# Designs tried in a protein design chat: miniprotein binders against Ferredoxin--NADP reductase. Part 10

Target 1, 346 residues: Ferredoxin--NADP reductase, of Oenococcus oeni (q04hb6)
Amino acid sequence: MDNEIFDIAIIGAGPAGLFAQFYAGLRELKTALIEATPRIGGQITALYPEKTILDVAGFLGISGRDLVNELKLQTDLVDSKTFLNSEVTNLKKIASHFEIEINHHASFLAKSVIIASGNGSFSPRKIDVPGSSEAEQSGMLTYLLPGLSEVADKDFAVVGGGNTAVDYAVELIDHDCHVSLIHRRDNFRAMESSVTKLKNSRRTNFLTPMKITGLSPKKEKLEIELQSVPDGAVKRVSVDRLIGGFGFTASSRTINQWEEFPEQFNQGFLTNEAQMTSIAGIFAIGDASIYPGKSDLIATAFGEAPTAINQAVNYFDPDRGGPQHSTSLNKKEVFKHDRIKSRYNS

## First folded at step 26 (miniprotein; from r2 with L26M)

Design t1
Fold by OpenDDE base, look of step 26:
Structure t1 (fold): chain B 346 residues (1-346), chain A 90 residues (1-90)
Amino acid sequence: as target 1 above (346 residues)
Amino acid sequence: SEKVTIRFEVRADSPEALWEALDKAMREIVMRAVQLGGEVYFEFEGNELYIEVEGVPKEVLERIAELAEKIARELAKELGIEVKVKIRIK
């Protein structure tokens, strides 16, 4: 890996991390956003993309998905690198820098670290059947919905029986996709209205009560081997993509293995007024941070992000000067993408 | 391996109240379980939050169970909703 030293490494691409990335960009910092999952947005994207958030300043109400999209659009204005599928497996101090190990085999170097990982590692529960790893590697098995603007008229399968699977299926049919909904029971434990919508849709095929027993990625299609739960009969279906719609796993196991482990209270890293942890140069924001009087809100995380970034700069470059108000920033210099510059030059 | 299974059932008069309760339950129970060193699985199932915790001693599982019951009582009181918790330790 190129001996590239980042000014800041941000761990976690949730709302806090995304805003931190943007703000770091506004300050022209070389920033790496490191995310364990294949997607940005953290818990918002995973758990409640359609939930209306009412307590974010400047919005009368915004969906989780829309909030993440807006945050992403902000990050697109600045020069920064995002590394998805990159689980931070170790954090080590090396002289005046930090080494951030990802996936036990790669590492980043940074002058400072901002932990924006929320309350631990959050991942969708994976399907574990023959061929599942290959299917995931090929992109034919995913655990999140793709961008649906490009997937019209595709054949999907969704596996699961809770809100996640049903919501995925609903969203897919709303975008004119065909959905094979696979569940081990005939009864779904989801919102009744959503289930009813699926039952009334000609685009929904119920494969119940069935379990997946194997996956076979082909050139253009994913072959899914199914077994009937009651009689063991085998069925095979072919789809463009399978979406795993199970619940989520959460643990602190990976973080607990870090060599540089800041002090924690209630699984939050204890932070001071600078959002700095017990380890100098390591900061925490959002749900990853805990301090007296903290409000556990996205709005609070958005306040913490600039604080952490500014204090990180003070840590590694105390002579760079204090934060500038965004109104004082030269947009032409700060925004790196020409297409976006044109929107702000008018 | 010993695990605790928690079914947190909420009866609310509005979808908003339901989500508020389930979200709070998720945050408090799941996060605490993670804090205690547990491997947590959870899923929203209609008006229920399903949680599994493993990877910790039975004593810790029991503490998580007690926490879930506590949260249920608190939510019921705060939101004026009916909350039922079913707990299984194996």
Scores: ipSAE 0.618, ipTM 0.894, lowest interface PAE 0.5, mean pLDDT 87
Fold by OpenDDE base, fold request of step 28:
Structure t1 (fold): chain B 346 residues (1-346), chain A 90 residues (1-90)
Amino acid sequence: as target 1 above (346 residues)
Amino acid sequence: SEKVTIRFEVRADSPEALWEALDKAMREIVMRAVQLGGEVYFEFEGNELYIEVEGVPKEVLERIAELAEKIARELAKELGIEVKVKIRIK
């Protein structure tokens, strides 16, 4: 890794970063997509994967999850390199290049940088009890809904009392799952209609007021040890999977440590018409970017991504030809997979 | 350890308007808190956004609280909705 110079380093694998990666690939740029978390999709994946997005052109409506999946499929069409679990801990200008430090240990070199980190990294609040790490490693504990196509008649547990937990439970019962909903209180702080739906469902078992005290992964089932909040009575239940439905944690302590720190305004990096920040060669897109008249929309981020990529090229290689329309691209050369070739050759 | 707790309550005429307001509040308040070096926890709780910020000086917690109040006023004006903010600093 240490000797490879990328044309562009994209920081953040949210919608903006994913589309930037795709577009960079269309232009045959050597691109690194660097993501702090183990997952792509940014805030969409973290906060609202099941919410319908209506303001993306070409879709009547699309779920957050599906949008991220489609964006990922686009990136699979081009030569692209993604680095997950890679928190950018420093950004430094070295001569004509940038050094992007990750995890205080490794580094990338790039001719230009596009900040697509959105509004920071969101992580679900984790369950911290004996056996949690083992359960997470086995996939029996998750913090996101699984693929719902084949979950019928499975036994799930969901822990939490807010919208996330209740929404997860609703979604699971709508897919014919059995759900044990665990909460430390009898009262849920969620949408009343959703809570009512769960209360009226025969597929929902309320384990309230209870807390999880331990997890024991078995061969086929996860054993959950529960403690009654009022009296301390112990109960054990076995499920196929446990889903943590708490809130989210956010921190940006690492961004403030960058040696090259572009000017910020109203929580974004101030950008010009080229999506360039106050530092030449560093661009920002999506929620990481702020400029007069910006609309905080995914659709806007999708427009900003090509602009930033094209302007990055102009920055590091001004003699390279201008942007080409996708319709003029030789699809046979750009796309790796035959399945897409067949759809475009008919 | 000193922390600020913010409860951002929105009364909107539609679920869509509610979500828009809560999402905007989340983005603006949480992001600012993160930028200020805070460790943030947040959760959507019905028509409320719950936010906890810690790991920063009391003065910064107060600034985050003031921001939340500002955002509430702005959203109320822009969207024509009722917004209530409850803030606690301990």
Scores: ipSAE 0.599, ipTM 0.896, lowest interface PAE 0.5, mean pLDDT 87
Fold by ESMFold2, fold request of step 28:
Structure t1 (fold): chain B 346 residues (1-346), chain A 90 residues (1-90)
Amino acid sequence: as target 1 above (346 residues)
Amino acid sequence: SEKVTIRFEVRADSPEALWEALDKAMREIVMRAVQLGGEVYFEFEGNELYIEVEGVPKEVLERIAELAEKIARELAKELGIEVKVKIRIK
């Protein structure tokens, strides 16, 4: 069991949560970023990664995918932990800490909590075949694209027939990967230009009409058992990673079942100017937060995140004082990696 | 088991109008179906949005179907686009 105590637990890995985690790293805080789905980025990377967002400060338009990639680069500079496939199933106060229950099973402690998940947690439909649990535990089966700077010439499989699967395959091809695209029908229901691009690429291998019947993780590769839909013939392929590209499921939120459940208005948590909810030590930002005059924008959430982090520090460590300007920070003390230095000095 | 399937097909002059319409339809139908107790699956398929709702009585499925038709008409008017909706309750 992991018995660590975090300074802040951040629930939801959309843009607001990712930026909050980075900002907490600038304050040298120990954070846990908790995401119920297999992926970071929240709804924008899951649903419309190619959509251009015009009102994110500092960008002359940025796609949802690129925004999340930039936020991920920021979080990679700080020492933080991210827990994917981790639904917060209960939250309760234990002395001066909060106990966060994950998946009805595991728990850990935090001094404060920031709720950054919006309404309607959308979960990708998971692959459910023999060996899929082991493949997911090994990291060889995921439902999000990996960081793409180090993936050239690796073998990927993507399963699905809609926009998500085809968009994933195109992105991988654009980064010089080899992609086996698996679908139970020969036709894809995706943007025609994207399908044509895949058909014209020598890096694309169409495995259709076929379905996955089993997964076997090995030391270096994942073995995928396929069955031809028309004739039942069995085929096996070996890839570095399998990415699930099915659609999404949604059902009633269960957050209202937490023991520490802050007051809500229109399915959002009511917060004050400190971004604090009705429960001391629990804060909300982004789509999770509602207050008079709230604008439901990513730009607004990015301002809310530093406020919530600094006010959380004042809550559990009031003697620490306020934040320093980021230009005054010693990068050697706050960053675990000098990527920003390399990126701006090269 | 009883379920409703809903397929929105959008024809728009620009990618921006297309994705705005699909996103709004998804949010309004999926969120309302969830509020009514439905178990929802959805997927974007080219210029179409596919939605499947189950786990509720037929009367609730019929309300969701009526909502989908209302949303289709409202989107077509508000965005100046063509929206076709096909609904089947099984």
Scores: ipSAE 0.523, ipTM 0.867, lowest interface PAE 1.3, mean pLDDT 84
Fold by OpenDDE base, fold request of step 28:
Structure t1 (fold): chain B 346 residues (1-346), chain A 90 residues (1-90)
Amino acid sequence: as target 1 above (346 residues)
Amino acid sequence: SEKVTIRFEVRADSPEALWEALDKAMREIVMRAVQLGGEVYFEFEGNELYIEVEGVPKEVLERIAELAEKIARELAKELGIEVKVKIRIK
């Protein structure tokens, strides 16, 4: 493992972490963004991809998905490293640095740490049946909606009975997909209007009351084995993709096992005006941070990120010059991609 | 292993108000449960938020339950909505 020492390790690839990564890049810091899940965007990607966010400055309204995409595009402008599927299992102080253990096996070294983990790792409840792992690896099983621009006339299956599954099904039929909606009950516990829309759609096939018992990824299609709940009758259907639309699991068990564990208050790590925790060199931002008068908003997290980064620099390199205003930055030096330079030069 | 189940039912006059209430409840209850070391499952079910917490002592489950009740009262007052909370500890 490269004995690479990062200036900052950012834990969590939610909105706060993504913006922190970008801002660190603007300051030409060697930064690692470490995310436990295979996806960026945190809770927004997981829970609210299609919901309109109204309280982010500069937008009249933006979907959760679009916000995450914009944040990602912004991070792509700077030299930054993102490590997905990397759960921070330990945080330890070693001399003047921190060792960040991931997945009980690998480690990063950093001069400072910014905790942007929100309020834990949110993961969709996975389908656990024979063939589910293979289907997920092939991309035929997912837990998020795909890009909707190219899904017309595709055959989807959605499994679930709550808001997530119904919302996914609605979104897919609105993009001219065919949807097989699988649920263990005839009654859906979702928004009535959405359920009615599905019932009135010729593009929706209800497979209820049924359970998935197996998955078989084929060359072009996913075969789904279903079992009728009341009588046990077996049915097989083939689709282009299955989407899991269950609830979410959340845990912070790994954080509680850190050797360096900052003081917590209520729902976050207690931070000062520098966004620094009780441990020098460890900062927290977004939902991972708590202080008197905090507003639990994405907009607040975006303000906290620069503060934490600037104060981290002061911590590990006090002789480094202060932050420059973005208007003073040489965009040619900071931004790697020409296509985006044109957007900022106009 | 002891488990708490929370059903948070909201009656609001608008979808926006409903979502605001459910989202706030989710954030506050789930996040606190996670911080307390709980394993949490949650699902939005129409006008209800369903939460399961396990992996913590009974005393902690009770604290989470109390928090849920508190949040229900606060949301009802703040938003002028009807909130019902059903809690079960096994």
Scores: ipSAE 0.604, ipTM 0.897, lowest interface PAE 0.5, mean pLDDT 87

Design t1
Fold by ESMFold2, look of step 27:
Structure t1 (fold): chain B 346 residues (1-346), chain A 90 residues (1-90)
Amino acid sequence: as target 1 above (346 residues)
Amino acid sequence: SEKVTIRFEVRADSPEALWEALDKAMREIVMRAVQLGGEVYFEFEGNELYIEVEGVPKEVLERIAELAEKIARELAKELGIEVKVKIRIK
């Protein structure tokens, strides 16, 4: 069980969340940065990696990719934890803490929460067959690629026919896994080069056209029941893990599923001057927040992050006192990054 | 149930421009469709983006279709790329 308690959970690893994580480190807070995708950077990495951004203070023009790299350098200076591939699926108040549910199966506690993700949450389309709930609860069925450090020689199944499924299969093959690729059609709608790579690999087993009709988690393996689409013939395979590689869903109902869901206006969470939402102890910054006079700029988000962090401290530990300016901090006690420590500590 | 399906096909000079266009189209259209009460499914399929919206009246589906065409034109102009959009309302 991942029963860890944090001072602040920060949801979203775009620029606002990254800077909030850094600033919380200057306050010596125990933080968790939670990101649903496999990477940090938010919309900058996604939309404008090569475009020059002129309106970020301290830079005379910086590419989106370089901006995210500089923010990562800052977050690397401090002691914090980052949870990638981690969708927040519920937020619940428990006494003086918040319980943050990750991917419907794990949780941890935080004294306060900062919402720094943009105003959309997407959910993977789920497999809904007999045994799928048990398989997911056991961890043998997931919808995002796992950490790849210890997966060599494992047997995976991936189900789907688009870019997500094919990209997952390619990554697993590249890490010496065996992959059964399951799809209801013989044709894949994915990049031709990736499909060709899978077809040429001895580690790929194509199970098409087939659909999954049942899942049975066992002690070490997941049994998958398949049915041939053209003739209905049943086949069973056994794998270490199954990964769903379907697309994503979104709806108003989906974005309202948290038990503690703050009030929204124009798709942003309403905040006061402390960046606090309608729920005490939950704050919002960046594109997630809205208030009179808000400008949706990275520069604005960078100002909002310290405000939210300091007000979160005031919320859960008012006796800790207010912020110190960074020139007053003991850099040896605050920073963990060896490169920066050597520059400032000698 | 009535639904709209939207397919963006993008032809771009680089993988980065391709991904930028597909991701921006996805985010803009999905957010608006959700705001209009739609239940949205989307998937990246090669150089195409597939979006399916249902759970709303046909008039709303038509508005989403018009938005998709507008976004396609804006992306093509803004990014200097070719975007083809195919829309069906069923």
Scores: ipSAE 0.615, ipTM 0.892, lowest interface PAE 0.8, mean pLDDT 83
Fold by OpenDDE base, look of step 27:
Structure t1 (fold): chain B 346 residues (1-346), chain A 90 residues (1-90)
Amino acid sequence: as target 1 above (346 residues)
Amino acid sequence: SEKVTIRFEVRADSPEALWEALDKAMREIVMRAVQLGGEVYFEFEGNELYIEVEGVPKEVLERIAELAEKIARELAKELGIEVKVKIRIK
């Protein structure tokens, strides 16, 4: 990686991290947003994208997905770099800056760090069977829905028995896909209406009660080896893609391995009025931050982000001056984005 | 390895109330378990939140179990939502 020193490294691409990235861009800071998962939006994207959020200022109500999309659109207005699939495996102080290690093999350099990782890392539970790593590398195994514009008449498999798997299957059949739904039980534990929709669809094949025992990526198809739970009978099916629709794993284990580990209370990083942690130059915002009187709201995280950014500037460049207001942004740049033009020209 | 399994079943009169209750359960139980140093697996299963926690002492697992019961009581009191909690520590 180029010997590029960032002004700010933001860890976590949840709502807090996304807004911090945007605001850092408004301050013309060289910013890296580092996210462990392949997606932005953090818990909102992962857990409740369709949930209506009512406690964000300026919206009567906005879905989690839409909020993340709006935050992303803001970040597109500024010059910043986003690094997905980049788990921060170590954080250490080197002279006057920080080294942020990702995935045990690469590193970023930054003058300051903002931890916006929430209350831990959320990852989809992965399939661990022979061939799973190869299938994931080839893109034949995923844990997220692909772009649905080009999936018509494709053969998918979805594995799981909860809301995630059933919702994925419903969405796929609604886009004219064929779905093999794999679960270790005959009974699904999902929304009854969704399960009924699948049962009534000729596009859904139920492979129950079965477990996956192996994956074999071929040139154009993924071969899935299945085993019947009750009798051990083996079955093989071929699909274009397999989607893992299990639950999520959550832990703070990776953060706990950092060389620079700020003081915590209840796994939140203790922060002062500047959103600075016990380590100078490391800040925390959103669910990653804890202080007396904190409101555990997205709206609060949005307030904390500018505070952390401004105080980071004061830390590494005290002479740079005060915060810039969005009103100082060149209107021409803000309206370059076609989506913004469409909203304001209607 | 010792683990706690929690099935948090919500009986709500509306989808909105269901999601509110499940969201509260997720935030209050799952996030707290992570905060306590636990390795957590969780899955939304219809009207249930399924939670597994491991990697912490038995005493902490018991605290997480008690927390789940507490949240169930709070939901009943605050929102009038009936919650059934099934807990297993092994």
Scores: ipSAE 0.614, ipTM 0.896, lowest interface PAE 0.5, mean pLDDT 86
Fold by ESMFold2, fold request of step 28:
Structure t1 (fold): chain B 346 residues (1-346), chain A 90 residues (1-90)
Amino acid sequence: as target 1 above (346 residues)
Amino acid sequence: SEKVTIRFEVRADSPEALWEALDKAMREIVMRAVQLGGEVYFEFEGNELYIEVEGVPKEVLERIAELAEKIARELAKELGIEVKVKIRIK
């Protein structure tokens, strides 16, 4: 990965991280949102998607699923980058920047960091076949979904048979991609509703029971060599990208604390009133932060996010000035959304 | 090389109880197995958690198996759910 420099790296794509990404976009900051799992929404979409949350301001009750959907609509209004299936495996200070290591082998730079979730301790299992290293270096083999706003009609392959692979395939289908789902068995061990959705979609091509035996990156496409499990027959397919959807690995060599690891208390990072941790330029919000009087609520995190963003700007670019009220941004892309536009143009 | 495979199957009345059980089982077993020097693989498969541990002696694998049995009983009691665990040592 190129040494791309971001203004702010946001670790964790739960509600706090999503709102921070949106607010940073209103400040026209270049942000990276980093999430170790294949999905945004954090624990509320994983654990409690249908539970009504009563104390999110402005809602007469909202389900966890619907809250994340609303936050996603906000993040879609700003120009930002999201890195799913991406564990931050190290964080270190380099001159005036932070180097953020992803999955033990990729890195990029940011001027400041906001921790909105834990640091992650697990790595996706990698495909290990002839050509897999070259395919990964080329970017055609990944273990995360790409940004989904511009992928319509692209050809993807996803390999795996559990929840991760099936969820990846469903997300791609929901964004009008064509998906070849590769698995060594005809049946999947995933939620039946998701499998049924894939079976009912004309955009899904099941390549089962088959295993990948080789990868050959070409100029525009990745060639995948497949072998039929029952009889060994060879088949070759060509796709724009292959996404590995296996489970996760962990060992003593993969569970590390970061080189820049802020002071903690009761599993939260101690922060001051600016949401800054014990390390200058690193901030914490939501479940990642702790301070006297802290309430572990989504409502609290939504207030913390603008504070942390504005104080991060003060840290790396103090001449930019303080917070801007959202009503002063009438010319921004955010005011072009149909729901917002009708309120102000009627 | 020797390994243990552990498969937790959870049957719960709600998605919340299902995920809580699977997540807690994963964190407790994986953390302990890594602490004991194991190389761990895990995957969520529908309502099941699959764990493989290798790279340690058989007696360590047996300790991990005993932990998995204990966690299954504790989760069933704590959450009021049905937890089945299947363990094999190769």
Scores: ipSAE 0.566, ipTM 0.876, lowest interface PAE 1.1, mean pLDDT 83
Fold by ESMFold2, look of step 26:
Structure t1 (fold): chain B 346 residues (1-346), chain A 90 residues (1-90)
Amino acid sequence: as target 1 above (346 residues)
Amino acid sequence: SEKVTIRFEVRADSPEALWEALDKAMREIVMRAVQLGGEVYFEFEGNELYIEVEGVPKEVLERIAELAEKIARELAKELGIEVKVKIRIK
């Protein structure tokens, strides 16, 4: 992908980035949507997938997970590229293009950039014990739930004592998994009803008070070395997957320090009415942007995305013309979707 | 080297009000602590929010502690709920 040139690189696959990708596709632009984590949805899917959001226009309430699913349906209608597990580690201006470095080695070229990643960026706290890097590389240690469609009867371990770990364990037993719940204390600091559900399930094994002292991926299973907190006794368990359920970290050091790094104020990139940053050709939307009168709402970001896309076109291809209304974009391929086809064929 | 730990406990009549209060507290405190240069860890623990901040001078930790107490009072008043906060600076 080193030789691929995009019209627009969009950094961050939260709601703002997803909508920007869709709108750019309606304008027939070639886009790259770049997301550092293994999934789309940003903070909504990471922190609040089940919470009802009341202030998204057009919905009388919608869960975070459902909102992201609807946005994904939109992006599926357009020809665009999405790169998960892809951290932007540098941004450099090369003549008339930007070079976007991914994971310290790969790169893409784009004519313009839209920053759609939110302030502060939250990362799960990682397990740091002998063998944890190897376990993560093998895919047997993760920090997010896997796809749940084919996990029945698999053996999971979850480590942690707060809401994240307990919620992961509940979700897994609800999908017919066996779960070993590992915590350094006998008491969990989580919702009492959830802990009670786990205690009453034949699929839950509490391994407390214990701590993980090592991880060894084997051919089919991950071996977890545990140590009893009171007496130091060593125990080993074997599972298909281990999920880290600790909390999240944030710092200014989780913010990229690119060669082309636009001016910030209060962790947001300063933008003008075109959503352009202090660097020509680089735009910011959603919680990534700050300007007088900004409201940090998904609804606001949805308005900012078309502005940023159209102004990016004006930046790199001014002869292309101004913005198009959605009703003027009567693309036959977008009208093939069953929900759209049914509306217009009745 | 010095650290502040903050524990917000919220008691509300509905799960929706509980989560709204905890989320607002988390975002306001974490956002400000990061803006002040802090290294932040946070976790939701039942009806509580746990926050650790380090990597800044003690004076900054004290400002973050004052913010946490202010947010607790504001949430209690605005939402008509009970908010307890426990703060320790080491």
Scores: ipSAE 0.623, ipTM 0.897, lowest interface PAE 0.8, mean pLDDT 84

